# Ledger of designs, part 9: miniprotein binders against Glycerophosphodiester phosphodiesterase GDPD5 (GDPD5)

Target 1, 371 residues: Glycerophosphodiester phosphodiesterase GDPD5 (GDPD5), of Arabidopsis thaliana (Mouse-ear cress) (q9c907)
Amino acid sequence: RTLHPLPVKGPKTVKLQLQTSRPYNIAHRGSNGEIPEETTAAYLKAIEEGTDFIETDILSSKDGVLICFHDCILDETTNVASHKEFADRKRTYDVQGFNITGFFTFDFTLKELKQLRIKQRYAFRDQQYNGMYPIITFEEFLTIARDAPRVVGIYPEIKNPVLMNQHVKWPGGKKFEDKVVETLKKYGYGGSYLSKKWLKKPLFIQSFAPTSLVYISNLTDSPKVLLIDDVTMPTQDTNQTYAEITSDAYFEYIKQYVVGIGPWKDTIVPVNNNYVLAPTDLVKRAHAHNLQVHPYTYRNEHEFLHYNFSQDPYKEYDYWINEIGVDGLFTDFTGSLHNFQEWTSPLPDTSKSPRQLLSQIASLVLPYAKA

## First folded at step 3 (miniprotein)

Design u8 (from t3 with E26L E33W E40Y E60F R67L E71M)
Fold by ESMFold2-Fast, scan of step 3:
Structure u8 (fold): chain B 371 residues (1-371), chain A 92 residues (1-92)
Amino acid sequence: as target 1 above (371 residues)
Amino acid sequence: SVKIEITVKEDGREVKYEFEASSPELARRLIEWMLRLLRYLGATEITVEVRTDSRELARFFLELILLLLRMAGFTKVEIEVDGNEIRLRAEK
């Protein structure tokens, strides 16, 4: 018998507007569950699979070019160790109180970084794409969103701003955050949350550094999200504790600058021995201060899905959307979230589409499907 | 009623599962549970057959099965639809 590639469920011929009626589907580093993180291919796959936002980590090259790359060192996800000409570039720096040794992004020019090829981070994910794709610039990332066949939002992180400002020379008395906002404005990004300008080019700017978000509030009205790490991790810029930055007093302060928080999902629903525990009050308290909650990171592999969900990502999505009540999800598998949402929470459409009929049938079978 | 037949191949071994579900909801849950389990058994080829009482239900199960197969790492599929019946054969 003849085998065909599995069909991709997503818009290909119609330019649709961003949905605002259900939690945001945020493709964490692209569809990185399937294709190596922060590559053009991972982002194009995410767009095909129906993501609302493509997400990236902004770091800098030595020559001040913004790049899409998660780790401050190239060691884990590139072939830098195979480049004999770079063997002497390994350095040790203080990163948030820890001595980290490796090949740092800011020790390489963009021209040098473009010689590297990305590798899959996880041994249990598809290794076939190793060595195929170069590191992309933030401007290249912006062109991917611009050229999408529908309105696709972007969700860039101002990553390690303290480190970038320490080791990269920024012209004209400016800093890393200035370059990020200048680049966004150059590409037409701006506007307060849900304004006409924002809906045309949707954007959330995220960071673990509260001072970076406060600083850029004088440069852009684009919505910002404060990322929150594990209970043990203080802020990188101000050394503030988890207890402090998740207090009601702090939420009351920070809501002047941000529209939401992006906490590690284990701080909302703790995990012990591969079982999820009772949820904390973090989401309810954030909502009480009119802050959205976009947790990270949802992953479909058995290692991450815990026994409570029978290792079924749809049961995890149902729990987090309908029981916990989050406003967005950072996922490595944006296609699975899109399919769940189309199935259980179909978007209003005036056309009689196969998706609408499937949704009507699903309402008879799935407990959570909308009429 | 909904009749479901799932055949799994791993290292030349073939196991067949047959169910008759009294409702579409029970059929959905059985298909979901079985296909989720398959990704942990090292299955490289599977065949799924579903016989329903309506074309709309056949379409529903087609979409569900394709989604679950893709999530289990299957990249190739042969699809046959005959009114109220569907047959899918998938390979990694």
Scores: ipSAE 0.000, ipTM 0.228, lowest interface PAE 15.3, mean pLDDT 84

Design u9 (from t3 with R29W E33L R36F E60L E63Y R67M)
Fold by ESMFold2-Fast, scan of step 3:
Structure u9 (fold): chain B 371 residues (1-371), chain A 92 residues (1-92)
Amino acid sequence: as target 1 above (371 residues)
Amino acid sequence: SVKIEITVKEDGREVKYEFEASSPEEARWLIELMLFLLRELGATEITVEVRTDSRELARLFLYLILMLLREAGFTKVEIEVDGNEIRLRAEK
């Protein structure tokens, strides 16, 4: 508790409030296109670049401490394999019907996890930061948002709740989801979507597990978002099909508990031979049921940008915001999305001075337009 | 670092405007001025040339110009991109 990272220092004026007039810019695992995912540095970079929400994946250590980490195993994004003292800790567990072998987060105490260093997931991203940053706790993540110079929302995922509840011992007959909500309340998070309390500390709680979202609806009125995977993947907790959980009947059911859905973007706009196809009706149907749509994941690299966009992320942002009509975007490149939004849909506070100057210049130039 | 040339054609008369932006803020102002000129002049055909030393800025300007033209009601667009040079012709 004594070794929190230094807060981002802003001006001594009142904090700038969260915008609600354009789609939310959601920094997926921080500005992870530039700095390794779910590190303090990636989150500070995202805040600097203008994100509305910083996003994370909550898993647990062996001793029940909530951490910010995407994979259930440490193998791909940490140097765990280089630690000889942990060589005998590799395990095989059943994860949703598949045997996965690796170094699981819940087989290590927080003290052990803090000895590890994060490495870049993608070979085509910047490798210079490998080995520089430790795994952060969820409480450390919350302090980053708290200490931001402006109001920055959080977007935590309750990840692999079935797995975490199976392998981590939760005290007092509670479970993983209880610890998540208790931690959020401890840090002052709560309030229904767009309430005064929510606007002061904005929060969306996300999960691929509908039963976790239903469960926490009895614990907090904070807005929740149901994540949706590809058309072949059933829900991890209830084994419900894509067709079932995206049906009109299910949207009518789940809207009692969630304010929106977070689908994989390829289920909205299918891709074939690196070309985007005609969009499905998913966004239109979700909106008809008063559900917001926040798709994942927008990435600027050639491998993720389709020929229709000429490998230009700004063409993809325009398509998804202005033609598809989404309400938020999970992006690995916070800065590019923020720049696009500032230039195409400036907020009132940022546009006042430039608009006044342009009005003066236009008044000067217009009389000469006929010459 | 960004130079923008706008040619407005209305009923056979051509007027050319030249602008230069040395910062992203100035570039934003020029884009808003372009949109204002397009809307106020009632142009049915426009040609825009963008030159910059930054490939990222060239892509951004191309994209923003296309959005502004679409908002102004231009439905036919021809684009030529050569490295850091963009030439665009649009008509309603």
Scores: ipSAE 0.000, ipTM 0.265, lowest interface PAE 11.4, mean pLDDT 83

Design v1 (from f4 with T5Y T7L T44W R46F E74R T76L)
Fold by ESMFold2-Fast, scan of step 3:
Structure v1 (fold): chain B 371 residues (1-371), chain A 81 residues (1-81)
Amino acid sequence: as target 1 above (371 residues)
Amino acid sequence: GSKVYILVESENPELLREILERVIELAKELGATVEFRVEGDKVWVFITGLSEETAREIAEQIKKIAEKYGAKVRVLIEKDE
């Protein structure tokens, strides 16, 4: 299924601005709960469903072209194994202390990667789109946001920078992070958080690698977000512990370079036996240091929703937005989050009132012609 | 099954309470599970365990309650997976 953006009128058309009055709705790899992750179709669906930001993972091809792809190997989400001409390309590399065997993105040119087709990561999601969509470049991703009928932000991750710098040859003594920032500047991205320039083309640059965020702070004033993994996982670049990077001292240090943190949501609200426990102080402490908190990943499937929420995503959104008080949410189901936000926190500047949108939704749910 | 989500807003706390009590009473009469949260001038009501017929009935009554009391009421009817 291919989605098209809404038509826009000629050069006098002013786009509807990004909202800044409620938590950011961040479409994690697009509307990947419905359409395979990091495809043009998933991003167009997310824009149609009301997302504030479309999110992607930046990796590199062998020839140094930035692509939108989560895993360092192509095995799980592409048909690479069906391409007999690539059978001899499987390799084993050290990735953050683990030997990973597979078809690595940086072992293929962009031309070769464009021959592949994406498949759904999760067996419990819709399989009908498998084989329909190619891998997109980061520049193609940027054109999707550019061509949207309203202002849509971007949320690119500098993914596996140590690995990309180790295996890809970058020209002129530059590195992976330089190529990412140069590409963003080429497409007009820049400006400090909430500046006029940022509001025209909003972005957050995210990474699990604090040294990458510090490095690019000398290249761009665009807002950055430090991603934080499970309590057992040290940083990939500096081998710093969870306790170290979430300390008050570290928040005081890193706030010079970042506007927020993006922690795994289970580090904020721990889970035991499919019940949520009492929240940690992470959000309150981050806010005390003037850092925003954008947790990942919200998913609507019953196995990801907890008994406390009766497996209802609207109850989860209510809890995280109104009780925990997060500033943004990475969700695989941007449409359900948008519907919740329109219902509970309607924007006065939208062309359709929340009441009209809810009435349309109600009319779609009820069967009209039941005898 | 169907779910009904209700958001009630009023600057008059007595009016807000009256509407909330009426909505909860109606849902319980229809055998539905009701949960709610109150924050300032807003109340979120989550009603689950409904047939589509019952969801329609609740939606119609909520529209009448909103009209009668002049409160801002938003209703979403959603079919469960």
Scores: ipSAE 0.000, ipTM 0.467, lowest interface PAE 11.5, mean pLDDT 85

Design v2 (from f4 with T5W T7F E35Y T44L R46L E74L)
Fold by ESMFold2-Fast, scan of step 3:
Structure v2 (fold): chain B 371 residues (1-371), chain A 81 residues (1-81)
Amino acid sequence: as target 1 above (371 residues)
Amino acid sequence: GSKVWIFVESENPELLREILERVIELAKELGATVYFRVEGDKVLVLITGLSEETAREIAEQIKKIAEKYGAKVLVTIEKDE
């Protein structure tokens, strides 16, 4: 599949609006199942493949420039170790109670980070793109969404805010979260969930740090989502347990600040020996408190698909959407989710999709079709 | 895994329904998942969760069912990866 080039000139036509009638297709770090995560190419592929939202992790450079990068260290997904000029930059810091040693994003200026090239995280994914793409800034990410041929939402994570605030100097008594919200406002993002302003530039702001979401609620009315980790992991900012942050009392508290939760999917449907078990009541209880549920992360590979689904991602999507009843899915394979949803829940504006599928089927068998 | 895409066309809607019901029955017997769309005289069916060998077998059976009923049918196998 060929990626679309970004438009050089302003929009030539009115854009198709974001759908709101079926669960949101959220391209986790772009179409990262196909192209290395959080690269321009991965985001353009996701847009081409029909994603509703492109998702990113916001961290900071040493000089306070917001970047799109998942790990606090550059080691696993960049060629930093091959740069002799950076050999002396390795540091050890406390990250959520663990001593982590590596090349931290905030120990490099943006100019230095732009010298690096991204590599594929997983050995079982396509390796041909290693070394082709630079790290992008959050502003570059925002321009990708802005320049899309249709309305595409954004789903930025305020990642490791405690760590970013500890190690990056923010001017004028401001902090990491202030810079994120100021950048969003600069690009025209704002408005409460489903408002006219939100529908023109849709976004969800996500974080594992509840205090960051509470803080930015004084800065923007944009919808926020509380991310929830493994049952063994406390919150990074407040050291609150899974039991506490998923309690009915906590849901009543946090719903003042967030529109939904983003839990690890294994906390909704537990897994044992690669079989899914009976679902927990987390989705039902969240819905009872008027919170949306957007679990992470859906992956097409057999290593991530459970035996219950016969290694079929469409069976997993059917289960999670129609039986579990989630409101959005973070997927590494936005194209497969889009195809499933076009087939099973077509939108009025996509009345051409069945004709395209029929045309594709006909073209594949045309040489052998009966006259 | 593999998927089987089926396009069936007939001017007779009762015939189209009988073919669809037969295809769904066969897919369920094989433990597969079936998605379908009906548009007037046309039916598009997607069967998922099949092994490569089973996908080939089910494609041939569906073709024979449609031929038996005198309907126009196109069947395509797509691999998951």
Scores: ipSAE 0.011, ipTM 0.392, lowest interface PAE 9.3, mean pLDDT 85

Design v3 (from f4 with K3R T5L T7Y E35L R46W T48R T76F)
Fold by ESMFold2-Fast, scan of step 3:
Structure v3 (fold): chain B 371 residues (1-371), chain A 81 residues (1-81)
Amino acid sequence: as target 1 above (371 residues)
Amino acid sequence: GSRVLIYVESENPELLREILERVIELAKELGATVLFRVEGDKVTVWIRGLSEETAREIAEQIKKIAEKYGAKVEVFIEKDE
């Protein structure tokens, strides 16, 4: 069951505002625990389930149209292999020092990509939706957030900018990052974190490429988040090590451009033999430099939950929010996080409906709630 | 360990207020964890980390409050797995 506040009714009423009093619930590729990732249906479900932000990966088609798609190749999550007319499009490219062979997004026009249908990434998730949904454009994604019955933020990733800039021709001497920011501005996005403009259309721009975030800092004051991969993965743009980009010196540098970091959660709380170990100091050090921490990715399945939590996602949420102290969570199961947060940290109901009294009563219980 | 689950469906906000105020007072005395969930006019409250005896005492007090308002409130005592 999904619990959420009642939406503001009537086309001329003010939409219910984004909450800022509890960690951000970020629907990673939509409600993809149930519906195939980065589809309109996954995003609509996430909004219904109470998410604060819907999240996407921005890549490009051959003709320079921004699309919502995670992998640089279409092979794993689309039916491209079933399209005999595309059999000759398979290519091998150097991706971050590795030769990857497949059907790359930038080798297909948007018109060609729209012929494809998405399929579920994980064999253990629901397969009934395979073949039902097309790839969506970034502009279609922005329209979903715009048309939501309440204020819903967006969390777009500038994905594989080195690869996109290498293989896609950008007009007028511009590059991939310019197209992303121009599209955001076209849809009215902008404003520094917690400004009036930001609160009306909230967003965070994320990337694993620090130079992309530095570059767009000259183009938009929208808040940015540096994504951080596992301890063995250097940055794709600058070949900087994990140790370098998580150092206190680097946090002092990068905080001029970003409001937070988005690390892989196993770098904060390491895992050994399906048990979580003692947490590292990463969150404490980031907070000491005034950086928010939004880890990825929280998943409800037993193989992603650890014995310490009795494989209960609510125990994992309690640990990460109340003990580790993170500021946001990327989850494939935004509804479960929303339910947990409604149960343990209910938002004040500012309406004068009968719901206001129940919300006030709930607030009296909040100081005694643990979890 | 035991937990107390309270299910209330009522349009009477005074009943809900008195139940929650009493639950808050008891939790404060016992250092117990209180969780709260709201679905329209339906409210679920549970208190965790209790002995079976304490859970029974809380259940009796909540039932007495419901009786005062002429309402039926469902109160369950569950054991932790």
Scores: ipSAE 0.000, ipTM 0.225, lowest interface PAE 15.9, mean pLDDT 82

Design v4 (from f4 with T7W E9R R37L K42L T44F E74Y)
Fold by ESMFold2-Fast, scan of step 3:
Structure v4 (fold): chain B 371 residues (1-371), chain A 81 residues (1-81)
Amino acid sequence: as target 1 above (371 residues)
Amino acid sequence: GSKVTIWVRSENPELLREILERVIELAKELGATVEFLVEGDLVFVRITGLSEETAREIAEQIKKIAEKYGAKVYVTIEKDE
């Protein structure tokens, strides 16, 4: 039997608040394990399934409109190749030291991007939604969170800022990061972590580019999270190594600008031959510097779910929440994480006092107790 | 010390009785602190003040009880300090 939330009336009633007592359930590109990533339907599904935050990747169209889209090219997750009118738009650019060839988001106006339809990234996920949904703007994404029946946080990534600033013309001597923060402020987002303003409209701003997070620290007091890639990938903006940006000295530096880090989960718990190895000290060291840890990406399929967990995603959640001790999880399957959290760590505001419960349970069990 | 948190979803009163009876017995024997929550078909149990070995033994006993009734159970073991 499924537990249901209390009915929430329209915008004139008080919305159910964001929980802050257990790790954050972050719907990575929406409920994208079920519905194609970064579509309105994937976000609505994530909200229905109990997510704390909906997450997106911000890129730009040619005409400077912020969009929700992960890849810098449209090739993998849209039907752009079926549009003969766009056949001449394929380009090759330098992306983080690699020549990438494809249909880049910034080579298309918003009007052109709205003609495209999203398709499922993974052949092993549900294909029934291919061709149904357009690319959404960041403002459309913000409207989804605004119109939710309960308080739902947002977790936007400032994605490929170096690339966006190189190829998109920003008005008034401003840049990509300025447009992102201005849009957030326009929709009422702001406030330091756990402030009254933040609790009303929760927000984490994430990026792999430390200079973008430092830059926007002069524009907004909203909490920021530094994303960290695998051990071989330097930062795109400063060319700093994994060892440098995860050092104690760097954590002391960056903690003045960010509230946490978002590392690739395999850098916390390494994997060999589809078995997890002993965890590194990354989480313990981050916590020692008062930084939260929100790893990415938790996925329920066999390819991503290791033999140690007997292919049970709940065993993986248990390990990461209760043994590793993370503060948030980016998951493609927000519903399964929500169910696990409701089962293992219910929100205290709805629980009975332990004394009252013990009294009730004693009265239930006493007639049947072993004498 | 260690703590064990156990979650069971079941409308079977025999399963609920057996789990609660065993947990109450363990709390008495070990001098451990125990918390319960029963809400509809959901049973929550938290036991604190255990050694790691005892926590693992308790977790296995509760899993066996739930398995006997075909019920889903979720168990976590954490340091309580």
Scores: ipSAE 0.000, ipTM 0.201, lowest interface PAE 13.8, mean pLDDT 84

Design v5 (from f4 with E18W R22L E25Y E57F Q61L K64M)
Fold by ESMFold2-Fast, scan of step 3:
Structure v5 (fold): chain B 371 residues (1-371), chain A 81 residues (1-81)
Amino acid sequence: as target 1 above (371 residues)
Amino acid sequence: GSKVTITVESENPELLRWILELVIYLAKELGATVEFRVEGDKVTVRITGLSEETARFIAELIKMIAEKYGAKVEVTIEKDE
């Protein structure tokens, strides 16, 4: 039953290249539907399950070390509350106009953060991994992609840059964004979208903060993606409305800095009472401006699947890929998306994966099976 | 039907395992019967139940793949009496 990789007998190991012929499978915080988000185990699982890109949220420790962590506070997904030595570290800060109270990442050194253990965000997901894994650094995340048996892209988010720049001291007159780009360059990341350099180490840099993407455009030619939130949420850096940042005029402006947009999927296909409504023109208009569309977040649970799809994730994938026509999907369940894509849109002959090669070999033989 | 016997010799055990699994996969897809024997650095596979044309095609395909990865291959195709 087991499929073995084709052995390569040569002076160097050649990795299977990133596919570019079907929508990108983006493992949102790793395979976090199965293993706690932004852990080494979640990323290794996503790679095993066939993801194109592993995705993370970059925040900072107090001592300026980049970490992989979604929330600005540690409360929800770590055991910080169980650490009596940290009991007096709880703070309240203004986060995008709202007072948030909790244990903030930038109030802890990396050494302190490494004492914490991750726990599952959702009660309805597997709880068996709670307390097993530490917070990883962005450099540790980069080594996971580097050490993968095939070319795996990375999709780091510059998260809460205004907040990180307010509360973390960056040396040499630099910013949070400078540290992110310097770290990417240190690990060999760069090159414009689909260039030879990019294809060797694929990367999209994402942010909800348009000014961060504009700023880093002077530091790296790596492709960038503007994330877009709910229709009621303005940009965190410039307080620009949804209507403004999704206008044709804004798309013409921002396309000089970004290759695509990453909108919340409910802004493309609105939802009412757990039924999907008619799609908006957002994807069509973005494509008209030569922008890719990578929506977030696809989840297999019935709370996130709609009645229109009979709560079947494969029907949701079919709709979004074949009818809506998106260019990438941020999913918590990269394995189910990969299976769907392999079954319905197998990669071209240039792909060298063992399973795809076996399917291609079988297709060469099957026409001769007729006696 | 035809009987095709393929003997592959390689010092690379991963290559021998890969070729064996490929043959088993193809036999299942085509509804054929496969028998195999593993002896040190040699794998001998016998496929039964294929048409002569299909047997020849599969044998040549496996030979090409094995030789590309540095293995020695011997192929014998026999017709059922």
Scores: ipSAE 0.016, ipTM 0.297, lowest interface PAE 7.8, mean pLDDT 85

Design v6 (from f4 with E14R E18L R22F E25L E29R E57W Q61Y K64R)
Fold by ESMFold2-Fast, scan of step 3:
Structure v6 (fold): chain B 371 residues (1-371), chain A 81 residues (1-81)
Amino acid sequence: as target 1 above (371 residues)
Amino acid sequence: GSKVTITVESENPRLLRLILEFVILLAKRLGATVEFRVEGDKVTVRITGLSEETARWIAEYIKRIAEKYGAKVEVTIEKDE
């Protein structure tokens, strides 16, 4: 509780604030290592497991409603192929120079998308939730963060803006990015990084498209993060190379619009035959230009953990946080990262009795005593 | 404030590490300072900045966990002036 100077004003109960003293735990598409990605259940699980930010990918329906969905096609993570009434909706479009064939989100109205059910992307993850959950809208996602019992940040991606602007009709001479920022403002999001307004409703807006981030800099002072793909992938909007967008000259340019970069973690620490190699200077150079570094994606399965870490995700977290020195981590397993951070860098919690703290901490460490 | 010295001895290194991690985590969350030493099968932890009541309660809890898993534990509590 917050105590006021005068007794008459009494103490106020407020939500526990976002932590700012350790790297951000970013729940990539929710706790999607446990529950299917970008579902209400995955986000509620991430909040329960101690995430700092819930992350999503914003795409659009045919009727211009923003949805939370990673792939531009519905094929891999929904039951769309089981819907005979949609069999005629399969299309082929040019996506960043590649012909992609499938059921595109923007070929379906929101009403049609709400008839679909999400399924687990990976065969090696829990299949019991397949068919249980619908696609959610971005506004539904925002209400999940709003209704959380503590301050939980949001980390929305403006995904495939070139594709969304080509295929969705935006009213009033506006575009996809305008709708995203208008929706954020409608829900009270705004303010520069670490400002009082930002701390009340924390957010980072991410995109692989530098022109989208530059464009929205005229619409909102909310902090932005430039996502960076593998060394072979140019930017989707400007066709700029990895070498160009990670140069010192470009970092000096882009830092006027963004607070950080979100690179693929293998561009920071290269991997060969499932062994990590010597780290590049990317994090040190980004920090020299006052840019935060939030790499993606940390995953607990042996296919994604390198032999150097003995398949122990805590060894990977220790390396990336304490040796590489990153400022945030996009993880499919927010609970494991939260447990590691509570274990190694606990936040002071004087609001709980020592008995309550003992009970809570015991739940984190006692499982290590059993097998 | 109080100064608490807890010494735990066990041939099980996992148990020693678990107790050490638990004590460090708890002390930090309570705003206390912690010093520790690991010497073979023995871990010694000193905690400063806790109230006498909280210090006694933590000591009793650690002793209960350690004894449950077959470890030997010794606790000394002194006022830090």
Scores: ipSAE 0.150, ipTM 0.715, lowest interface PAE 3.7, mean pLDDT 88

